Miniprotein binders against q96jn8r1131to1294. Designs and how they scored, part 141

Target 1, 164 residues: q96jn8r1131to1294
Amino acid sequence: TLEFLENHGKNILLSNGNRTATRVASYNQGIVVINQPLVPQLLVQVRIDFLNRQWTSSLVLGVITCAPERLNFPASACALKRAAWLLRGRGVFHNGLKICEKFGPNLDTCPEGTILGLRLDSSGGLHLHVNGVDQGVAVPDVPQPCHALVDLYGQCEQVTIVNP
Key: E = the ipSAE of ESMFold2; O = the ipSAE of OpenDDE; V2 = 0.75 times the mean of E and O plus 0.25 times the DockQ between their complexes.

## First folded at step 12 (miniprotein)

Design W43 (at its last look DockQ between E and O 0.87; V2 from the best seeds 0.81)
Fold by OpenDDE base, look of step 12:
Structure W43 (fold): chain B 164 residues (1-164), chain A 83 residues (1-83)
Amino acid sequence: as target 1 above (164 residues)
Amino acid sequence: SKEEDLFKQAEEYAKLALEMLERGDYMYAAEYYLMAAEEALEAGNPELAFEYARKAIELAKKSGNEEFLEEAEELLEKIKEEL
């Protein structure tokens, strides 16, 4: 089953069989990684459970290609300088740098209840899904194996892994 | 060269910081300035690193994140050693 790994940001509390992640302090230190690597046609989805509007920005989605079990997480995903492809706001980032200005809906304005998904296609393209709708290829060629990453940043204080 | 690449990286992070400031996001702006400072220092430009670190500290104080502020101040001290 899909679960968040025990190796996570220090402000994260896991519950519900490690399917729910809650950031319990501050606005950062909220990175979690899903246990199973992304393989072609596997759709991994998380639901935004709770937003705290006292903060700015929201969750970051993406993938990492390094071993997640031993990863020393930075305070925020934007500080991942290697092996990282991230979706933040409407932008796509690679190793901390913006590689696409506008892609899909703005993640910073997704309301509670929004279901966000990641899927690799047969060519290694990383797709974003929003409420079941494929938004297209965010990253055309992602190295494998890779793991889905969620940064509970800013407003986003809780997410839960959900099945398709 | 490696140093030139690091310098360019620093500038890219600084650009991202400014972008965040333009939308009123001082949280990410602080983080990017800190990253810019780190890269500038590694690039052998402590003067530039100093300026970025100061900006990071200024913005960190607004966020109230003491842990991040401490990190930025520690970096500033390292930078001062190379000035």
Scores: ipSAE 0.838, ipTM 0.922, lowest interface PAE 0.6, mean pLDDT 96
Fold by ESMFold2, look of step 12:
Structure W43 (fold): chain B 164 residues (1-164), chain A 83 residues (1-83)
Amino acid sequence: as target 1 above (164 residues)
Amino acid sequence: SKEEDLFKQAEEYAKLALEMLERGDYMYAAEYYLMAAEEALEAGNPELAFEYARKAIELAKKSGNEEFLEEAEELLEKIKEEL
């Protein structure tokens, strides 16, 4: 079953059979990774459980293409300078640099209860789903294997892996 | 060249820092300025790295994140060694 890896940001507490991640301190150190690589038939979905609107920015979604079990995660996903494609706000980032100014909805405004999904199509295109609706290809041609990543940054204090 | 690429990356991170600062996200602004400082130092421009690191430190003080502030201050000391 899909679970968050035990290797995660230092402010994360895993619960619910490692299907729920909670950031229990500060605003960062909240990176979590799904334990299995994305495959074309797999839709990885997380539900936003708790938000604290005190913060300005919210969660980041994306993928990493290197083995995640032994990675030393930075404090925030924005500092992943290798093997990473991320969605933050409305922007798409590759290795920490913006490659697309606007894609999909603004993640910083998604309310509690929003279900966000990631899947990889057969061409290596990364798709974002929002509440079951495919937003299209965010990142073309992502190398495999890759793992879905969530950074519980700022507003986002808890997410749970849910079935599609 | 590698140095020109690193310098361009530093400038891109500084632009991202300014975007976050305009939004009032001092935490991301500080993180992006620290990334810009690291790239500028690796590009062989310790003077620019110093300016970026000082900006990161000032913004980090507003966030209250002691670990980040310590990291940024350590980088500043490394940069001073190359000034």
Scores: ipSAE 0.730, ipTM 0.870, lowest interface PAE 1.1, mean pLDDT 92
ESMFold2 (binder alone), look of step 12: mean pLDDT 89; pTM 0.889

Design W44 (at its last look DockQ between E and O 0.88; V2 from the best seeds 0.81)
Fold by OpenDDE base, look of step 12:
Structure W44 (fold): chain B 164 residues (1-164), chain A 83 residues (1-83)
Amino acid sequence: as target 1 above (164 residues)
Amino acid sequence: SKEEDLFKLAEEFAKLALEMLERGDYMYAAEYYLLAAEEALEAGNPELAFEYARKAIELAKKSGNEEFLEEAEELLEKIKEEL
């Protein structure tokens, strides 16, 4: 089953069989990684459970290609300088740098209840899904194996892994 | 060179910091300036690192993240040792 790894950001509390991640302090230190690597056609989804509008920005969604169980997580995903492809706001980032200005919907404005998904296609393209709708390829030719990563940042204080 | 690459990376992070600042996102702005400072230091440019670190600290205070502020201040002290 899909779960968040025990290796996570300092401010994360896991619950619900490690399927729910809650950031219980501040606005950062909220990175979590899903245990099973993405494989082609596997749709991994998380639901935004709670937004705290005290903060700005929201969750970051992406993948890492390094071993997640040994990763020393930085305070936020933006500090991942290797083996990382991230979706933040409307931008796509690779190893900390912005490689695309506008892709898909603005993750910063997704309301509670939004279901965000990641899926690799047969060509290694990473797709973003929003409420079940394929938004297209966010990152082509992602190295495998890779793991889905969620940074509970800013407004986003809780997410839950949901089945398709 | 590696040093040049690190310097460029520092500048890129600073650019991202400024972008965040322009939209009023002090949180990410602080974090990016801290990243910029780290890379600038690694690039052998402690003067530039110092500038970025100071900006990070300033913005960190606005964000209210004490732990992050502490981290930034520790980096600043490290930078000062190389000035």
Scores: ipSAE 0.860, ipTM 0.934, lowest interface PAE 0.6, mean pLDDT 96
Fold by ESMFold2, look of step 12:
Structure W44 (fold): chain B 164 residues (1-164), chain A 83 residues (1-83)
Amino acid sequence: as target 1 above (164 residues)
Amino acid sequence: SKEEDLFKLAEEFAKLALEMLERGDYMYAAEYYLLAAEEALEAGNPELAFEYARKAIELAKKSGNEEFLEEAEELLEKIKEEL
């Protein structure tokens, strides 16, 4: 079953059989990774449970292509300078640098209850789903194996893995 | 060269910091300036790293994140060793 990996950001508390991640302090140190690599036809989904509008920006979604079990995570996903492809706000980032100004919806405005999904297509393209709707290919050729990542940044204080 | 690549990376992070600042996102602006400082230091330019680190500290004070401010100040002290 899909769970958040026990190696995670310092401010994360895992609960609900490691299917729920809560950021319990500050605005960062909230990186979590799904415990199975993302493979074609696997849809990984998380629900935004709690937002704190005190902060300006919200969660980051993406993938890392290095093994996550022993990785020393930075405070924020924006500092992942290698092996990372991220969706933040409306932008797509590779290794910390913006490669696309506008893709899909603005993640900073997604409300509580939004279900966000990641999957690979048969060509290795990374797709974002929002409330069941495929937003298209964010990243065209992600190396495998890759691992789904969520950074509970800023506004986003809790997410839960949900079944499609 | 490796130093040229790191310097370019520092400049790209500084551009991202300015973008975040224009949006009023002082937390990300501070984080990007700190990344820029780290890359400038690794590129062998401690004077530029110092300038970026001071910008990160100034913005961190606006965000109120004491933990980040401590981290940024520690980097600044590290940079001073190479000035």
Scores: ipSAE 0.698, ipTM 0.859, lowest interface PAE 1.1, mean pLDDT 92
ESMFold2 (binder alone), look of step 12: mean pLDDT 90; pTM 0.899

Design W45 (at its last look DockQ between E and O 0.88; V2 from the best seeds 0.83)
Fold by ESMFold2, look of step 12:
Structure W45 (fold): chain B 164 residues (1-164), chain A 83 residues (1-83)
Amino acid sequence: as target 1 above (164 residues)
Amino acid sequence: SKEEDLFKEAEEFAKLALEMLERGDYMYAAEYYLLAADEALEAGNPELAFEYARKAIELAKKSGNEEFLEEAEELLEKIKEEL
């Protein structure tokens, strides 16, 4: 089954058979990566379990295209300057720089219970799903292999991998 | 050149920091200014790096995140050595 890798941000505690990630301190150091690369038939979904509205921004979703098992993660996903394609707020970022101002919903306003999904289409396009609804192609032709990444940033204190 | 590219990326990070400031997200603003400082230093512009790092530190003091502040102060001291 899908699990979060043990290589993760230092403020993360894994539980529930490594299917639940909790940020247990501060607002950052919360990067987690899914243990299997994306393939066209695989929909990786996480549910937002707990939010702390004290913070302004919330989680980041995306993919990394380098091997995640021994990668040294920065404190926040915004500092991934190589091999990273990320969705934050309404923006799409490549290697830390914004490449699209608006795609999909504003992730900073998603409530607890929201289920967010990532998958590749047959052309290598990265799709975002929100509560089962495909939001379209966020990133065309993502290099493979790539792994789904979540940064439990700011508001987002816990997510759980869920089955489609 | 690579230095010109790094300088332009530093400016883009600084613009992202300003966007986050306008939203009132001082944590992201601080992180983006620190990225801008790091890029400016790599570009061989320690005076610009110094200004970005000072901004990151001022914004980060409101967070209470000791580890981030330590990293930002260490970068600032490194930059000062190259001034």
Scores: ipSAE 0.773, ipTM 0.894, lowest interface PAE 0.9, mean pLDDT 92
Fold by OpenDDE base, look of step 12:
Structure W45 (fold): chain B 164 residues (1-164), chain A 83 residues (1-83)
Amino acid sequence: as target 1 above (164 residues)
Amino acid sequence: SKEEDLFKEAEEFAKLALEMLERGDYMYAAEYYLLAADEALEAGNPELAFEYARKAIELAKKSGNEEFLEEAEELLEKIKEEL
């Protein structure tokens, strides 16, 4: 089953069989990684459970290609300078740097209840899904194996892994 | 060279910081300036690193994240050793 790994950001509390991640302090230190690596055609989805309007920005969604069990997580995903492809706002980032200015809907404005998904296609393209709608290829060629990553940042204080 | 690449990355992070500032996002702006400072230091440019770190600290204070502020201040001290 899909679960968040025990190796996570300092401010994360896991619950619901490690399927729910809650950031319980501040606005950062909220990175979590899903245990199963992405394989072609596997759709991994998380639901935004709670937004705290006290903060700005929201969750970051992406993948890492390094071993997640041994990763020393930085305070935020933007500081991942290797083996990381991230979706933030409307941008796509690789190893901390922006590689695409506008892609898909703005993650910073997704309301509670939004279901966000990641899927690899047969060509290694990473797709973003929003409420079941394929938004297209965010990253055309992602190395495998890779793991889905969620950074509960800013407004986003809780997410839950949901089945397709 | 490696140092040149690091310097370029530092500048890119600084640009991202400015973009965040334009949006009023002091949290990410602080984080990007800290990243820029780190890269500038690794690039062998402690003077530039110092400037970025100072900006990170300033913005960190606005965000109210004490842990991050401490990290930024620690980096600043490390940078000072290289000046």
Scores: ipSAE 0.857, ipTM 0.931, lowest interface PAE 0.6, mean pLDDT 96
ESMFold2 (binder alone), look of step 12: mean pLDDT 89; pTM 0.881

Design W46 (at its last look DockQ between E and O 0.92; V2 from the best seeds 0.82)
Fold by OpenDDE base, look of step 12:
Structure W46 (fold): chain B 164 residues (1-164), chain A 83 residues (1-83)
Amino acid sequence: as target 1 above (164 residues)
Amino acid sequence: SKEEDLFKEAEEFAKLALEMLERGDYMYAMEYYLLAAEEALEAGNPELAFEYARKAIELAKKSGNEEFLEEAEELLEKIKEEL
């Protein structure tokens, strides 16, 4: 069963069998990691449950290639300077630096109910799915094993893991 | 070299900070300036680190983010030790 790990940002409260993550304070400290590593053809999806418009920006979605169980999470995903590939807004980031300016839809403007997915293809390419639609390869060759990461940042205050 | 790479990363983070400022996102802006300061310090350029840290602190004060301000000021003290 796909769940968020107990090791998470300090402002996160897990519920619903650890399938729902809620940021209960401030705008940051909201990083969560999904327990099972991504393997080829496994589609991992989260639904945006609640947006708080008093903040700017929104969730960050991506993968980490370090062991998540004992990771000391920074306050925000932008501070992950190693072993991290992230999707934020329309950009793709690697270890904090922007490697692509425009990819897929703008994550900052995705409304509540949007379902975002990550999937590895047989070549190690990381795909973004939005509401079931494959947006293409965001990262062409991701080291394995890797784990899906969600940063409940800014407006995004709650997400839930959903089945395809 | 490693130091050259770190310096380049510092500059990239500073560029990201400016980009965030242009769209009015002070939260990411101050975070990126702090990252830039850290990388500049590690690159052996405490003068540049000082500049970026000061910018982060300025934004933290402007936004009233006391938690971040404390973190930035701690880094500033470390930078001063290298000046």
Scores: ipSAE 0.780, ipTM 0.908, lowest interface PAE 0.7, mean pLDDT 95
Fold by ESMFold2, look of step 12:
Structure W46 (fold): chain B 164 residues (1-164), chain A 83 residues (1-83)
Amino acid sequence: as target 1 above (164 residues)
Amino acid sequence: SKEEDLFKEAEEFAKLALEMLERGDYMYAMEYYLLAAEEALEAGNPELAFEYARKAIELAKKSGNEEFLEEAEELLEKIKEEL
């Protein structure tokens, strides 16, 4: 059902029926994309499985609105300068630039076992869920279709898609 | 104009680089300085691009990131051709 696409960052190894992504080298080249576009009320959830605290920053979550199957991903999500809305730390970013200083919890401090979710509401608003709790609208008008994206950056070395 | 928009984006990436440096995140800081350099060069401001690329190189050396350093040095050489 929900799986990570085979088109992903160079340092990613997919396992567990393509539901688990592991960054096996370095600190970046870890972008993965969920194979199914978000539709209203579909909750895409990933669990943080493995963190390496030697790095300062951790994973990025978000959406991309261009077709991901043939996209050449940059080394890090911060370089997605088109068609991307991202959550990093406490910030919200559009096409690489910060549009909100503080939204939800600091993703860089989420421990192993945290379940992070993304969904669209009926207005096209992008919601973040943390351990089942809706954090509200991060981005009000996301174009559709869009796909959920995770950058296994820095601290974050493994995530697994989980069902709600 | 397109050049003014690119210049503005370059400045925003440089601000992000400084924020990351303030946090002690050298990896994001160097990546944002490289983005700033690329945007400044595309904006037709190679002097500013040179400044940002040099900062990215300095941080790559501090971080021991040899692959990034090679990329940043290649950009710096391209920028020098425009000076």
Scores: ipSAE 0.800, ipTM 0.902, lowest interface PAE 0.8, mean pLDDT 92
ESMFold2 (binder alone), look of step 12: mean pLDDT 86; pTM 0.853

Design W47 (at its last look DockQ between E and O 0.88; V2 from the best seeds 0.84)
Fold by OpenDDE base, look of step 12:
Structure W47 (fold): chain B 164 residues (1-164), chain A 83 residues (1-83)
Amino acid sequence: as target 1 above (164 residues)
Amino acid sequence: SKEEDLFKEAEEFAKLALEMLERGDYMYAAEYYLMAAEEALEAGNPELAFEYARKAIELAKRTGNEEFLEEAEELLEKIKEEL
């Protein structure tokens, strides 16, 4: 069963069998990691449950290639300086640096109810799915094993893991 | 060299900070300037680190994030030790 790990950002409260993550304070400290590593053909999806428009920006999606169980999370995903590939807004980031300016839809403007997915293909390419539509390869060669990461940042205050 | 690479990263983070400022995102701008300050310090350029840290602090005050502000101020104190 796909769940969020108990090791998470300090402003996160897990519920619903650890399938729902809620940021209960501020706009940051909201990083969560999914327990099972991404393997080829496994589609991991989360639904945006609640947006708080008093903040700017929104959730960040991505993967980490370090062991998540004992990771000390920074306040935000943008501060992950190693072993991290992230999708934020329309950009792709690696270890804090922007490696692609425009990819897929703008994550900052996805409304509540949007279902976002990550999937590795057989070549190690990381795909973004939006409401079931494959947006293409965001990162062409991701080291394995890797774990899906969600940063409940800014407007995004709640997400839930959903089945395909 | 390692220091040259760190310096380049510092500049890249500063560029990202400016991009965030252009869209009025003081939250990420503050974070990127803090990261830039950290890298500049590691690169052996405390003067540049000082500049970035001050910008991070200024923007942090606008966000109201006291925890982050404290972190930035602590970094500033470390930078001052190298000046």
Scores: ipSAE 0.864, ipTM 0.932, lowest interface PAE 0.6, mean pLDDT 96
Fold by ESMFold2, look of step 12:
Structure W47 (fold): chain B 164 residues (1-164), chain A 83 residues (1-83)
Amino acid sequence: as target 1 above (164 residues)
Amino acid sequence: SKEEDLFKEAEEFAKLALEMLERGDYMYAAEYYLMAAEEALEAGNPELAFEYARKAIELAKRTGNEEFLEEAEELLEKIKEEL
């Protein structure tokens, strides 16, 4: 079954059989990773459970291509300068640098209850799903294996893995 | 060259810091200026690194994150050794 890895950001508490991640302090140190790499027939989905709108920015969603089990995570996913492809706001980032100004909806405005999904297509393209609707290819030809990542940053205080 | 590439990356992080400032996200802005400072130092430009680190520290004082502020001040001391 899909679960969040026990190796996670320092401010994360896992619950619900490691399918729910809660940021219990501050605004950062909230990186979590899914326990299985993406494969073309696998859709990884998380539901936004709790938001605190006092913050400007919200969660980051994406993939890393290095092995996550023993990785020392930075405080925020934006500081991942290697092996990372991230969606933040409307932008797409590769190793910390913006490569696309506008893709999909603005993640900073997604309300509680939104279900966000990641999957690979047969060509290795990374797709974002929002409430069951494919938003298209965010990142073409992602190296494999890659691992789905969520950074519970700022507004985002809790997410839960849900089935497709 | 390697140093030219690192300098370009430092400028891109500084641009990202300015974007976050315009949106009012002082925490991301501070983080991006710190990343810019690190890249400028690796590029062999400690004067530029000092400028970026000072900006990161100023923004960090506006946040409640003392751990980040301490990290930024440690980088500034390392930069001073290269001036």
Scores: ipSAE 0.790, ipTM 0.896, lowest interface PAE 0.9, mean pLDDT 92
ESMFold2 (binder alone), look of step 12: mean pLDDT 89; pTM 0.885

Design W48 (at its last look DockQ between E and O 0.74; V2 from the best seeds 0.73)
Fold by ESMFold2, look of step 12:
Structure W48 (fold): chain B 164 residues (1-164), chain A 83 residues (1-83)
Amino acid sequence: as target 1 above (164 residues)
Amino acid sequence: SKEEDLFKEAEEFAKLALDMLERGDYMYAAEYYLMAAEEALEAGNPELAFEYARKAIELAKKSGNEEFLEEAEELLEKIKEEL
């Protein structure tokens, strides 16, 4: 059963059997990680439960290749300068630097109820799914093992892991 | 060289900071300027690091995040030691 790890950002409260993450303060300190590494047959999906549109930017999705159980997370995922591939807004970022200007939809405009998914293909390509629709390969050949990460940044105050 | 790579990364973070400023996201803008300052300092360019850290502090004051402001001010003091 997929759950968020107990090691998470300090503004996160886990609930619903560790399948729901809520950012309960501020705009950051909201990093959560899924408790199992990605494998090709595993689709990790989260539903956006609550948004606060007073903020400009919203959640970040991606993967890290460092073991997450003891990692000291930065305040926001944008500061992950090593072993990280992230999707933010319309961009794809590697170790904090933009490597693709536009991929998939703009995550900053996804409404409440949107289901976002991450999976690896058989070649190690990282795919984004949006409401069940595969958006294609965001990042080719991601090193394994890698771990799915969500940063409940800005607008995004709550997400829940959902079954495919 | 390693120093040239770090300097180039600092410039890229500064570009990201400017993009966030144009979008009105002062919190991300401050974070990116702080990252640019850290990279510039590591690249051996403390004068550039000072410029980036000062920008991060200005934006942190607009965002109202006191923990981040303290972090940015600590980095600025560290940079001053290298000037």
Scores: ipSAE 0.724, ipTM 0.867, lowest interface PAE 1.1, mean pLDDT 92
Fold by OpenDDE base, look of step 12:
Structure W48 (fold): chain B 164 residues (1-164), chain A 83 residues (1-83)
Amino acid sequence: as target 1 above (164 residues)
Amino acid sequence: SKEEDLFKEAEEFAKLALDMLERGDYMYAAEYYLMAAEEALEAGNPELAFEYARKAIELAKKSGNEEFLEEAEELLEKIKEEL
């Protein structure tokens, strides 16, 4: 089953069989990684459970290609400088640098209840899904194996892995 | 060279910081300046690192993250040792 790994950001508390991640302090230190690597056609989804309007910005969604169980997580996903492809706001980032200005909906404005998904296609393209709707290829030719990553950042204080 | 690449990366992070400032996002702005400072320091430019670190600290205070502020201040002290 899909779960968040025990190796996570300092401010994360896992619950619900490690399927729910809650950031219990500040606005950062909230990175979690899903245990099973993405494989072609597997849709991994998380639901935004709670937003705290005290903060700005929101969750970051993406993948890492390094071993997640040994990863020393930075305070925020934007500081991942290797093996990382991230979706933040409307931007796409690779190893900390912005590689696309506008892609899909603005993740910073997704309301509670929004279900966000990641899926690799047969060509290695990473797709973003929003409420079940394929938004297209966010990152082409992602190295495999890779793991889905969620940064509970800013407003986003809780997410839960949900089945398709 | 590696040093040149690090310097360029520092500048890119600083640019991202400015982008965040333009939209009033002090949180990410602080983080990007901290990243810029780290890269600048590694690039052998402690003067530039110092400038970025100071900006990170300033914005960290505005964001209200004590842990981040501490980290930034520790970096600043490290930078000062190389000035």
Scores: ipSAE 0.727, ipTM 0.889, lowest interface PAE 0.7, mean pLDDT 95
ESMFold2 (binder alone), look of step 12: mean pLDDT 88; pTM 0.878

Design W49 (at its last look DockQ between E and O 0.88; V2 from the best seeds 0.83)
Fold by ESMFold2, look of step 12:
Structure W49 (fold): chain B 164 residues (1-164), chain A 83 residues (1-83)
Amino acid sequence: as target 1 above (164 residues)
Amino acid sequence: SKEEDLFKEAEEFAKLALEMLERGDFMYAAEYYILAAEEALEAGNPELAFEYARKAIELAKKSGNEEFLEEAEELLEKIKEEL
């Protein structure tokens, strides 16, 4: 069973058997990581439960390729300057720097109830799914092992892991 | 060199900060200016780091996040030691 790892951002409260993450303060310190590495055929999905549109930007979704259990997470995923491949807005970022201006839908406009998914293909390509629809390869060759990461940033105050 | 790479990264973070400013996202803009300042300082350009840190402080004040503002001000004081 997929769960959020107990090592997480300091503003996160885990609930629902560690399948729900809530940011309970501020706008950041909301990084969570899935407790199992991605492998081909594993689709990790989270549902956006609560948004606060007061903020401009929303959640970040992606992977880290270093062991997450004892990492000291930065306040925001944008500061992950190594071992990170992230989707923010419509951009794709590697180690904090933008490598693609436009991929998939704009995550900053996804409404509550949107289900976002990540999986690796057999070549190490990272796929984004949105409401069950594969958006294609966001990152062509992600090193393994890697773990799915969500940063409950800004608008995004709660996500829940859901089964495909 | 490492310093040349760090300087290029500082410029990229500053570009990202400007993009976020254009969108009105003052919190991301402030965070990216902090990253730019840190990289510029590590690259041996404390004058540029100072300018980025000042921008981060201004934007952090708009955020209302006192903890982040304190971080930005501490970074500015660290940079001043290398001017």
Scores: ipSAE 0.789, ipTM 0.905, lowest interface PAE 0.9, mean pLDDT 92
Fold by OpenDDE base, look of step 12:
Structure W49 (fold): chain B 164 residues (1-164), chain A 83 residues (1-83)
Amino acid sequence: as target 1 above (164 residues)
Amino acid sequence: SKEEDLFKEAEEFAKLALEMLERGDFMYAAEYYILAAEEALEAGNPELAFEYARKAIELAKKSGNEEFLEEAEELLEKIKEEL
């Protein structure tokens, strides 16, 4: 089953069989990684459970290609300078740098209840899904194996892994 | 060269910081300036690193994250040793 790994950001509390991640302090230190690597055609989804309007920005969604169980997580995903492809706001980032200005909907404005998904296609393209709708290829060729990553940042204080 | 690449990355992070500032996002702006400072330091440019770190500290204070502020201040002290 899909779960968040025990290796996570300092401010994360896991619950619900490690399927729910809650950031319990501040606005950062909220990175979590899903245990099973993405494989082609597997849709991994998380639901935004709670937004705290005290903060700005929201969750970051992406993948890492390094071993997640040994990763020393930085305070936020934007500081991942290797083996990382991230979706933030409307941008796509690779190893900390922005590689695309506008892709899909703005993750910073997704309301509670939004279901966000990641899926690799047969060509290694990473797709973003929003409420079941394929938004297209965010990253055309992602190295495998890779793991889905969620950074509970800013407004986003809780997410839950949900089945397709 | 490696140093040149690091310097370029530092500048890119600084640009990202400015973009965040334009949006009023002090949280990410501070974090990006820290990244910029780290890269600048590794690039052998402690003067530039110092400037970025100072900006990070300023913005960290505005964000209200004490832990991050402490980290930024520690980085600043490390940078000072290289000046």
Scores: ipSAE 0.827, ipTM 0.923, lowest interface PAE 0.6, mean pLDDT 95
ESMFold2 (binder alone), look of step 12: mean pLDDT 89; pTM 0.896

